# Ledger of designs, part 28: VH-VL binders against SWR1-complex protein 7 (SWC7)

Target 1, 125 residues: SWR1-complex protein 7 (SWC7), of Kluyveromyces lactis (q6cpf9)
Amino acid sequence: MSTQNDSIALLLLQITLYHQQELAHADSSLSLDELLVEPIVDNTVVEKFTSHSMVQIYAPELAPLNIRSIKGLISDLFTNTNIQEPKNLITLANHYYSERLNYLQEEKIPELIQQMKDEYRKLAE
Short names: E, the ipSAE of ESMFold2; O, the ipSAE of OpenDDE; V2, 0.75 times the mean of E and O plus 0.25 times the DockQ between their complexes.

## First folded at step 18 (VH-VL; framework fv_enfortumab)

Design n01 (from d01 with heavy chain H108Q; at its last look DockQ between E and O 0.92; V2 from the best seeds 0.74)
Fold by ESMFold2, look of step 18:
Structure n01 (fold): chain C 125 residues (1-125), chain A 126 residues (1-126), chain B 107 residues (1-107)
Amino acid sequence: as target 1 above (125 residues)
Amino acid sequence: EVQLVESGGGLVQPGGSLRLSCAASGFTFSSYNMNWVRQAPGKGLEWVSYISSDSDYIYYADSVKGRFTISRDNAKNSLSLQMNSLRDEDTAVYYCARESTSVTGWLQEWYGMDVWGQGTTVTVSS
Amino acid sequence: DIQMTQSPSSVSASVGDRVTITCRASQGIRSWLAWYQQKPGKAPKFLIYKASSLQSGVPSRFSGSGSGTDFTLTISSLQPEDFATYYCQQANRYPYTFGGGTKVEIK
C-alpha cells in the first residue's frame, strides 16, 4: 500500500529534517545545508519515529527497528526516490507530500463522496 | 488571554536550591518551545535555558550548565527550573518566556520570545 | 557565542524627537534579530522580529531594519510612553544573547 508508505516516508523525513534544524541551531560547527543532504540520524530520530502513533498503527513492523535500520530507510529514500530536483530532505519531503495530496484528490475524496451518495440513497424514503 | 505566571522565587543561601514554576494558560502549551531569561538587579537580560515543545532539545547558558535543570509537564501546562548550587550571581528576576517561531515550507525560523511572565525574584545571600 | 553590541547606551530626548538605536552582531545572524522594550519593574515587551516585522499591537512609529551584522531600531516621533530601555536579541543560534540595552530618557 504505497499511500501508507508515502505517509510513513513523509513522517520519517519530517522528523529527520526538524532534527537537523535543531542541531544546527545549537551547534555552530554544523551546516544545515550539508545536513540536508547528509543528515545526522541518532537515537532522537529513531525514538520519535518508532514511537509515533502513525508508525504504531499503520506500520507496526517498523516500531522495533534499530538505528542501523532507520539509517537504512533514510538512505533508501535518497537512493530510490525519483525526483528531478537535487535530492535533499526538503525536496524529498515535498515529493511525498505531493504524492499524499494527489491520492486525496484523485482517489480518496471521490471514493468517500460515492460512499456518502450510496448511504444517502439507503436512508431516503 | 495568553498568560505566563512564574512562582517559587525567594531568599536562599549560597549553595542552596530552589525550584521555579511557570503556569501557562490561554494557548496550546505543548506546541511551544519555552525559555527562562533572567535579569540581575540593575543589569540587562540574560538567557538561561531552552526546552523544546516535546522536551527532546534542552540547552543551557554556560553560567548555569550542570547546576540548573529545565523541565516541562505538558499535561499540566507547566514549565519548571530546578536551580541547585546557587551562587550570588544567580540573584535576579527570572522570567519564563514563550518562543515565537514559524515554519515556511519545512524550515523553522526562530523569532524571539513573544510572551513573557511577570517574573519571580531569586535572592542568593547569606 | 554571538556578542551583541548596542549603541548608544543611553539617549536623552524630547517628545516628538526621532530616536535611532543600533545593534551590531559579532558574526552574521541573517535577519534573525528581535527588539524588546522594557520599563522599570516590568517584563520585556516584544516589539520587532525578523529585524523589521512589527509585533501585533506595536505602534507604527517603531521600525526596524538591517541584515547580517548591523541593525537599527527607529522611533520616528517619540511619545511619553516610549521612555524605556530597549534590547536587541539575536535568535540565530543558542545561546541567545542580548545587547546591553539602550535607555531612552526624557530631556
Scores: ipSAE 0.589, ipTM 0.837, lowest interface PAE 1.7, mean pLDDT 91
Fold by OpenDDE, look of step 18:
Structure n01 (fold): chain C 125 residues (1-125), chain A 126 residues (1-126), chain B 107 residues (1-107)
Amino acid sequence: as target 1 above (125 residues)
Amino acid sequence: EVQLVESGGGLVQPGGSLRLSCAASGFTFSSYNMNWVRQAPGKGLEWVSYISSDSDYIYYADSVKGRFTISRDNAKNSLSLQMNSLRDEDTAVYYCARESTSVTGWLQEWYGMDVWGQGTTVTVSS
Amino acid sequence: DIQMTQSPSSVSASVGDRVTITCRASQGIRSWLAWYQQKPGKAPKFLIYKASSLQSGVPSRFSGSGSGTDFTLTISSLQPEDFATYYCQQANRYPYTFGGGTKVEIK
């Protein structure tokens, strides 16, 4: 997945994860541990995700998604993400956070440094 | 200085309505969950309502559910409580209170309410 | 709902005394317990969170302990400014609920 996709995936996971926490706080019949594995995805998650500025700016194609599509995206994250067990919202978030961090450290930051050097060189000429 | 200032309290007849406001300053209001807590004269504290920073999550005490509406305007650093169908038992000092939270890993922890306003008095009486 | 039973409702003490207040939850709340101090005509002041963590700026004579259902607030050596009403509050589930309060009075 692209770096941008990783960021969007992480956002979705963060939104979903917080949602599970709120639900568990509000309903004693719900277990956070279970929800981390089988998260509830409802209109709150959908609205929060699709209206988020990151989505609007960097992934506008996701803005019109409905609850079924968002459920599908989350399901795909659970299915397609290659991580060690256990697989839950937290471990998934860790994964995508790590991916983003690696990209920043290994690719983006060096690239920016190089660009800065290039610009500096131009200015020195 | 971190500050919350309530207003809008007053005397109202049973069945009447009031709108309380809470003005926040000195901190990034939009980053904090907020609560209303009330205290009847000579009584203890009673949680009234909660609203998340983004307003996506709202909760009410059963005693006010269906009658009170919590809302916020993050652009104006304002918290509100619309109180309808007021009852004698709603008589209290109403506090707005900022929720103290922390994130441990990916999980948010709810600690309590670290900043309180001075309160505004609501008196329901015929 | 989670009921918080606070005891005693009042306690008379002298400056320098050790004061202990207890709070019992009707069900397990892990460590999601906060303590507040309230003086007459004033808003509550946040003292302790997560059962035993002291809020910044709170004197070290205040301490909290407990987990699950039984919690304790201790003032190791009561000072003149500590005469007030203290409340516990659970933050484990909505609705948030407070104890009935404990008034610490001068003997």
Scores: ipSAE 0.767, ipTM 0.903, lowest interface PAE 0.6, mean pLDDT 95
ESMFold2 (binder alone), look of step 18: mean pLDDT 90; pTM 0.925

Design n02 (from d05 with heavy chain H108Q; at its last look DockQ between E and O 0.86; V2 from the best seeds 0.76)
Fold by ESMFold2, look of step 18:
Structure n02 (fold): chain C 125 residues (1-125), chain A 126 residues (1-126), chain B 107 residues (1-107)
Amino acid sequence: as target 1 above (125 residues)
Amino acid sequence: EVQLVESGGGLVQPGGSLRLSCAASGFTFSSYNMNWVRQAPGKGLEWVSYISSDSDYIYYADSVKGRFTISRDNAKNSLSLQMNSLRDEDTAVYYCARDSTSVTGWLQEWYGMDVWGQGTTVTVSS
Amino acid sequence: DIQMTQSPSSVSASVGDRVTITCRASQGIRSWLAWYQQKPGKAPKFLIYKASSLQSGVPSRFSGSGSGTDFTLTISSLQPEDFATYYCQQANRYPYTFGGGTKVEIK
C-alpha cells in the first residue's frame, strides 16, 4: 500500500479546484457548479502541477506531461475513483483526503513504529 | 506585529511615471493575496489592483488597466505598483492592503482586506 | 462590474443614537460583503466580513446583516469614537467595488 498516488491525485485535484474558483470569480459567465464536474484545464493548471515539488520528488514521470496528458489524468480520476456521492472536484478531493488519513492511521504510522522498534533492536544487539 | 508600509509617492507631471512599494512584515507574505486601493482627496475608496500569492492571478480596475502594473517579490516581502502615463485623476493616497481570504474545506471564502498600510500620496499636476 | 450604492451619504447623530447604514449591490453578491470604518487622515479599518461577522476587536454595538443585494450596518448606541465614514465593499467578483461612503457626524 502506498500514499504517493493518493497524495499526487489530491494535489492535482486541489490545483484544479483552486483554478476553477479563480476563473468563476473573474468571469460571471462561468458557473462554479458546472466547472466542478467539467473543469477547465489550461496551462496554468499544467504548470502548477508539473512544477510542484511533490511531483518533482515523488512522481517525476509526471513532470514532463503536456496538457492532453494532464487532462487525461483528471478524466481518469473521474472515471476510476469509486465513490457513492455524485462525482465532482470536491467529492473526489474528499475521497483522496480520506484515503490518505486512513492510510496514515492503519498502515504508515504502525509501519513507522515497527521500523523504529526494529532499528532500536538492531542498535541494541 | 503585522504591518504594511507604503513608499514611493510624490509629485509628478501628467504623463509621468512612479513606482510604489509596500513592505510587509509580521506575517507570511507569500501566503496572502494583495491589493492596492486608492482614495482621491475628499473622495471615497477605489480598488485599483489585485495579485494572488503566486502572481498567477492579476486584475485591475478599468481606470488603470494598461497603465499600471502590479507585481510582488515574495523573497523580499514586497508588493509593487508601477504607474505609467499618469493623469490628474490618479492623484490620491495609495494603500496596500492584505486580502483576507479563507478556505473552508476546498472552497475559498472572500472576506475583504483586513490589514492596511498608512498610505503614500501621489500628486499628478503641472 | 457590480455597483455598490450606500445610503445615506451622511448622517447627523448624537451619542447614544441608533445608526443604520444601507448598502445595495447591483446584482447578487451572496454574503461576500465587508464593512470598513475610516477616520480622517487614517487608513480604513476592517469592521465586518461575510456580511455579519465581526472582525476581532470590533465592539459588539456594531452589527451587519443582509445577503444577496441588500445589506445594513447598524451601530446600536453611537459612541464618540464612532464618528467616521463607513464603506461597504463587495468581494463576490473582480473588480472589487466600494460603496460611496456614509459620513456619520455629530449633530
Scores: ipSAE 0.627, ipTM 0.838, lowest interface PAE 1.4, mean pLDDT 91
Fold by OpenDDE, look of step 18:
Structure n02 (fold): chain C 125 residues (1-125), chain A 126 residues (1-126), chain B 107 residues (1-107)
Amino acid sequence: as target 1 above (125 residues)
Amino acid sequence: EVQLVESGGGLVQPGGSLRLSCAASGFTFSSYNMNWVRQAPGKGLEWVSYISSDSDYIYYADSVKGRFTISRDNAKNSLSLQMNSLRDEDTAVYYCARDSTSVTGWLQEWYGMDVWGQGTTVTVSS
Amino acid sequence: DIQMTQSPSSVSASVGDRVTITCRASQGIRSWLAWYQQKPGKAPKFLIYKASSLQSGVPSRFSGSGSGTDFTLTISSLQPEDFATYYCQQANRYPYTFGGGTKVEIK
């Protein structure tokens, strides 16, 4: 997945994770531990995700997704993400956060530093 | 200075309606979950309603469910409580209160209601 | 719903006394327990969060302890300004619920 996709994936996981927590707080019949593994995806998650500015700006193709497609995306994250067990919303979020962090540290920041150096050189000429 | 200021209280007959407002200042209102809490004369505190920062999550006490509606306007730093079908037992001082929350390990933790307004009095009486 | 039972409902004490207030939850609430102080005609004041953490600006004579179902607020040495009603509150589940309150009165 691209760096941008990692950020979007992380957003989706954050939204979904928070949703599970709220549901568990509102319904004593629900277990947060279980929901972290098998999250409930409803219109609240869909609306929150698709309307988010990050999605609108960086992944507009995801904006029109419906509940079924969002469920599919989350399912794909569970299926296709290569992490050690246990696999749940938290560990997935940790993974994608780490991926983003690595990108920033190893690629984006150095790139920006280089750009700054280049601009500085131009100004010095 | 962090501040919450309630308004809209008054005298109303049973079955009547009131709309309470809470004006927030001194903090990023849109980042905080908010509550209404009430206190009947000479009684204890009773949680009334909760609304998340983005309004996606709303909860009510059973005593007011179906009659009260909590809402917020983050652009105006305002919290509201529409109260319909008011009853004598709704007589109370109504407080708006800010939830103090933080995220730890991806999970939101609740600490307390750290900021309260001065309250506005609602009296339901025939 | 989670019921919060405070005891005692009232306590008479003198300045300098150690005051202990108990709050019991009908089910486990982990550490999602806060304590508030309320004086007549005033809004509640936030004292303690997560059962045992003192809010900034609150005197160190206040302390909280407990987890699960049993919680305690302690005032180590009561001061004149501490005469008030104290409430516990849980936020482990909706609806949020408060204890019935404990009025600390002058003996």
Scores: ipSAE 0.811, ipTM 0.915, lowest interface PAE 0.6, mean pLDDT 95
ESMFold2 (binder alone), look of step 18: mean pLDDT 91; pTM 0.932

Design n03 (from m06 with heavy chain H108Q; at its last look DockQ between E and O 0.87; V2 from the best seeds 0.74)
Fold by OpenDDE, look of step 18:
Structure n03 (fold): chain C 125 residues (1-125), chain A 126 residues (1-126), chain B 107 residues (1-107)
Amino acid sequence: as target 1 above (125 residues)
Amino acid sequence: EVQLVESGGGLVQPGGSLRLSCAASGFTFSSYNMNWVRQAPGKGLEWVSYINSDSDYIYYADSVKGRFTISRDNAKNSLSLQMNSLRDEDTAVYYCARESTSVTGWLQEWYGMDVWGQGTTVTVSS
Amino acid sequence: DIQMTQSPSSVSASVGDRVTITCRASQGIRSWLAWYQQKPGKAPKFLIYKASSLQSGVPSRFSGSGSGTDFTLTISSLQPEDFATYYCQQANRYPYTFGGGTKVEIK
């Protein structure tokens, strides 16, 4: 899974998680704890995700996805993400956030620093 | 200075329509959920409607559902309330109110309404 | 919907008095309870959130307590500027609902 995919996954999880909170806040018959494990994915989630600038810019192939495919993506996150139990939207989000953070700290930032050094060196010549 | 300013109130006959506006300033309007709350003369506070920052979550009190429409324009820092089929019981001062929220971990917490406008008066009378 | 019942509806007190206002929710709202102060002709002022957290700028004589269904707003020593109507509000579920208000009047 690419670093961009991690960011997109995190976005999807954030959107989905917020959705569960709103639903639970609006419907007393819904339990947030349950929804964190088995989230409701509807058109609101789909539209919010597919229309998001991050998706349109960095993962345009996901922009045309429908509710079924988005459900599939979320399901895949639950299935394929290697984390300690319990698996829920929060722990998944933590995982992908950590992955993103690690990438930034260990790869992206050092790379940028090196690029800056290189450019500085060129300017000094 | 953080400020909300309502406008659009007035006198209207039953069955009529009004559009209220709320102008926000002094804060990043697009980052906040907003509410309309009303207060009938000499009465308590009544929540009317909620809209989240991105307008994808909207809720109404049963008393106004189907008649009122909340909307926002984040580019213009404005909140609106379209009121149709107005009734005598809709007579009230209408406040726009900013939602105070925080995020604990990944979960949003709803605290209440920390900023209020001065209110705009809507009078429904024949 | 969650009904919020405030008591008393009014209270007469003197400056320096301890004033206690109660708010009861028809069902558990955890700590998602806010208190507001409203003076005549003015918009409500946000005082307390999460039942017991004091909003910035609010005097320390105000305090909130409670969880679940029973909540209390306390003014430890009433000041002249505290004569007003106070409202509780639950933020646990939509629709948001307010208590009926408690008017704190001069004795």
Scores: ipSAE 0.808, ipTM 0.912, lowest interface PAE 0.6, mean pLDDT 95
Fold by ESMFold2, look of step 18:
Parts: structure tokens; C-alpha cells; sequence
Structure n03 (fold): chain C 125 residues (1-125), chain A 126 residues (1-126), chain B 107 residues (1-107)
């Protein structure tokens, strides 16, 4: 998946995961362990995600989505992300973080290093 | 120097209103969750209210819920507590306090309150 | 709400004494417990978080221990500046609640 898609997925997971933690911290009837598997997605999650500058700039097609569509996107992350460990918000976040690191390490940073080497060689001529 | 300064305390009649302010300096106010904590004369500490850095999560002690409103203005580095329908039992020194937190992995940890103001005194008396 | 019971309510001690203060939670709070020091006319000062982690700038004579429901604050060798009231506070869930305080007084 592209860096933009991985970063947007990670953002949604981070916002959703933080929300569960605040809810569980405030309400003794909620279990964080259960929320990690079946998160509560409400207008707080939707508004934070759709108004986020990363979404506005890099995924503007997602900015007008309503709560039903955002719930669907989260459900798709659970259904479609192939990972070895049991799926929850943490393991999914780890996956997309790792994919972003892999892209930076294997593709983007080596390209930048080569561009810097080429620029130095030109200046030395 | 990291600093919190409360203001707006005073003497008020039961049923009256006051607005407390807390001016923050020496740190990035918009990155921190904030609390109000009070201490009645001769008594211990009582948590009053919490607001996270973005104002998305706001909680109150049951004793003040519906009467007090916490807010913040991150552009002005200011925390506020609007207190309505004041009662005798609201008489206290009110502190603003900065929440100390960390993230380990993806999990938020709430540590307590690492920076406190010197407090402002609210007296509710007939 | 999680009730925090702190004991003793006061202790008289001399400079150099070892002082131990206890705090009990009415239900498990894991290790999410903070300790504060408060001197008369001043705001509380943050000492310890996560039951046993010492806040930066706090002298090493202060230490904390415990998890679950039973916690202690220890001052290994009391100094003149340590005469104050100490409070525990659970950070496990809202509402945050404090112990009743322990006043450490000079003998």
C-alpha cells in the first residue's frame, strides 16, 4: 500500500485507539480490551479524522464522509488487513506503522541518498 | 520557567457565579491536558475537572457537574473554569494543574499533575 | 468512584528518620498512583508517578512502591525541607481521587 494510504490508515487507527482509551478511562462499564476489538466510533472520531490536515491535504475524498462511512472504513481495516497476530486496534496500528517504516527505509531514504550523492558529484566537477 | 497563574477568585453569595482563569507560560500549553483541583479550608485535595489538549474530552466531578464549565483557549495559553450556582461547599482554594502523560506503544498513560499554580481563593458566604 | 485511604493521618519524626506512608485503593488501580508533597500555603508538588517512578528533580531519598491496591511512600532519611503533608492520588480512571493526606511534623 502507498505511503499516503498507510499514513491515512494509521491516522484513523490512532484517533480511534485514543478515543477508546479516553472512553474506558472515564466509564468503568467499558473494557479497553473489548474496545480494542470492537471500537466505539462516534462523532468525536469522525470529526477528528475528517478535519485532520493529513486527510484534507492527502485524502480530500475522505473529508466529506459521514459516521456510517467512517465505521465502514474501520471495518474494512479489520477485515482486509492481513496480519499474523489477532486483529485489534493495536496490532493493526503496528502493521501500518511498520509498513510506513519499511517504505521509508527501502525506497524513499535510498532515493534521497542517491540524489544527494549525485548533487555532490556534480558540484565536485 | 514553567508557570501557571490562577486568577478570578473572590467572595460571592450562594447562587452566584465566578469565572476562574489560569495563564500558562514557559511550555507548549496546547500540547497538555489540564485539570482544576480544589482544597476546602482544613481539608484535602478534590479533583474538579479535566480537559484534554484539543478540548475533545471534558469530565467533571459529580459535585460540580452541570454547574461548572471548563474551557481553554490554546491561542491565548489560557484555561478557564466558569462556576455557576455556587454553594457553601464550593469554598476552596482552586488550583489549575498540568497533566503529565506519556505514550508507550500506542497506549496513553496518565501520570498525574506535574505543574500546579499557587491557587486562587473562592469564598461562598451569605 | 475509587476511594483512597491514606495512613497515618500524621506522623511526628526527627531529621534523619525513615518515614513510611501508606495508601490503599478501594479497587485495583494497577500502578497508576501518584504522590504529592504540599507545604502550608503552597500548591502540591509532584513527587512520584506510576507508583514507583521518581519525578525529575525529586531527591533520591523519596521512593514509592506497590501495585493493585496497596502503596507506600518512603523517605529514607528525613530532611528539614520534607516536613509537609503528603497525598496519594489514583490516575486509573475519572474521577481522580486523593487520599486524605499525611502530615509529617517535626518531633
Amino acid sequence: as target 1 above (125 residues)
Amino acid sequence: EVQLVESGGGLVQPGGSLRLSCAASGFTFSSYNMNWVRQAPGKGLEWVSYINSDSDYIYYADSVKGRFTISRDNAKNSLSLQMNSLRDEDTAVYYCARESTSVTGWLQEWYGMDVWGQGTTVTVSS
Amino acid sequence: DIQMTQSPSSVSASVGDRVTITCRASQGIRSWLAWYQQKPGKAPKFLIYKASSLQSGVPSRFSGSGSGTDFTLTISSLQPEDFATYYCQQANRYPYTFGGGTKVEIK
Scores: ipSAE 0.597, ipTM 0.830, lowest interface PAE 1.7, mean pLDDT 91
ESMFold2 (binder alone), look of step 18: mean pLDDT 90; pTM 0.925

Design n04 (from z03 with heavy chain H108Q; at its last look DockQ between E and O 0.91; V2 from the best seeds 0.74)
Fold by ESMFold2, look of step 18:
Structure n04 (fold): chain C 125 residues (1-125), chain A 126 residues (1-126), chain B 107 residues (1-107)
Amino acid sequence: as target 1 above (125 residues)
Amino acid sequence: EVQLVESGGGLVQPGGSLRLSCAASGFTFSSYNMNWVRQAPGKGLEWVSYISSDSDYIYYADSVKGRFTISRDNAKNSLSLQMNSLRDEDTAVYYCARESTSVTGWLQEYYGMDVWGQGTTVTVSS
Amino acid sequence: DIQMTQSPSSVSASVGDRVTITCRASQGIRSWLAWYQQKPGKAPKFLIYKASSLQSGVPSRFSGSGSGTDFTLTISSLQPEDFATYYCQQANRYPYTFGGGTKVEIK
């Protein structure tokens, strides 16, 4: 199982990133800078991700995944994402956010505008 | 108007229990982290407990750990503090407070507590 | 835990005076520091966040400065309504901790 949706990848990264910040906020022995590169993934991350409505609706095959599989998804994001900056949770999140924006601007918004124009033409007949 | 209103304070004997409530209005309660802060008579402010907007992160001051339980019901816009095994040093005005945060570069910035209730008084005495 | 030390514990000043309150953290807290004003019998009022940013509705005579461990709240020209106790609070790490307070008395 892999994350195949930029929005789902971004969700996993956001949940994981927020978790690292909370861990470092609660424990002075943890360095956020280090956690951004090698995040701690525990059941909090797993349950927040697998129970999230975006996962349930748009990627239901990911909902039954266990902690080992979720760690694998995060590892895959680090390994397989093509970016030039040094990889950490923030630079990966920036990447998937940018890809989502590009999709909206170049493909989805023009498609929606065309659909609205087509509906207006049909109503005018 | 953004508002927090505490209730449930009162007089209780040591070892007793009280449940404080905080009613939120005028803002999207489910989007905010919440805190309880107390102030003993003539003393300064002491943070008591924190709960994240989704209840996934909960923290307590050492002085109340194991005795107090923070919770929230986002459907009812309410925050609660269950206080068990009360001690005389728990005597204070208890405030609920909304945390102010912002996100910069995917990271949360912690600003402090921008909205406070009027407080509810808890008195623990024999 | 991060200890917050405020000084002075009290100050007596006249209307129009410049009042300076300091707050020191036992370790670095970057700029994650808040200031509150509390009048007798009332809840604290949020004054300053992120060490130097003024909360909406706070008069411009209030200002904050500092980063790391040393922080200052300044009232440039004290007004009668500024009689209150002022608290700093670090937001860098749990548990959140407050300074001991500084009582500002108008002479």
Scores: ipSAE 0.585, ipTM 0.835, lowest interface PAE 1.8, mean pLDDT 91
Fold by OpenDDE, look of step 18:
Structure n04 (fold): chain C 125 residues (1-125), chain A 126 residues (1-126), chain B 107 residues (1-107)
Amino acid sequence: as target 1 above (125 residues)
Amino acid sequence: EVQLVESGGGLVQPGGSLRLSCAASGFTFSSYNMNWVRQAPGKGLEWVSYISSDSDYIYYADSVKGRFTISRDNAKNSLSLQMNSLRDEDTAVYYCARESTSVTGWLQEYYGMDVWGQGTTVTVSS
Amino acid sequence: DIQMTQSPSSVSASVGDRVTITCRASQGIRSWLAWYQQKPGKAPKFLIYKASSLQSGVPSRFSGSGSGTDFTLTISSLQPEDFATYYCQQANRYPYTFGGGTKVEIK
């Protein structure tokens, strides 16, 4: 999965996770702990995700997705993400956050530094 | 200075309508969940409605559900409460209140309401 | 809904007194309990959150304690400016609910 995909995945997880919190906060019959493992995905999640600027700009192919597709994406995150148990929205979010952080530290920042050095050299010539 | 200023209160007859507004300043309004809380004369505080920062989540007290509509315009730093089918028991000072929140890990914590407006008075009477 | 029972409804005290206000929730709310102070004709002021955390700017004579269903607000040494009505509020679930209030009056 690409770095961009990691960011999109993290966004989806954040949106979904917040949704579970709100639902559990509003409905005493719902358990947040359970929802973190089996999250409810409805139109609110779909609309929030697909309309998000990050999705619109960096993953426009995801913009037209419906509830079924978004459920599928979340399910795939649960299934295909290689992390230690327990597997839930929080641990998944931690994983993708870590991946993004690693990319920034190990690749993106060094790349930017190099670009800056290159530009500096050009200016010095 | 962080500030909330309510307006729109007044005298209305039962069955009438009012629209309250709350103007926010001094903070990033779009980052905060907002509430309406009311207080009948000589009585305690009653939560009325909640709206999340992005308006995706809205909740009402049973006493106003179906009659009141909370909304916000983040571009204008404004919170609104449309009140329809007003009743005598809706008579109160209405406060808009900012919700204080924090994030612990990935979970948002709701602490309470840390900023309040001065209130606007709604009187429902024949 | 979660009912918040606040007691006493009123208390007469003198400057320097220790004042204790109790709030009981009809069900467990963990630590999601806030306290407010309200003076006549004014909006409520946020005092304590998460049962025991003081809001910034609140004097240290105010303290909160409790978890689950029973909570307490304590003013260790009442000051003239502390005469007011105090409310507890649960933030555990919607709808948010307040206690009935406790009026702290001068003796």
Scores: ipSAE 0.772, ipTM 0.905, lowest interface PAE 0.6, mean pLDDT 95
ESMFold2 (binder alone), look of step 18: mean pLDDT 91; pTM 0.929

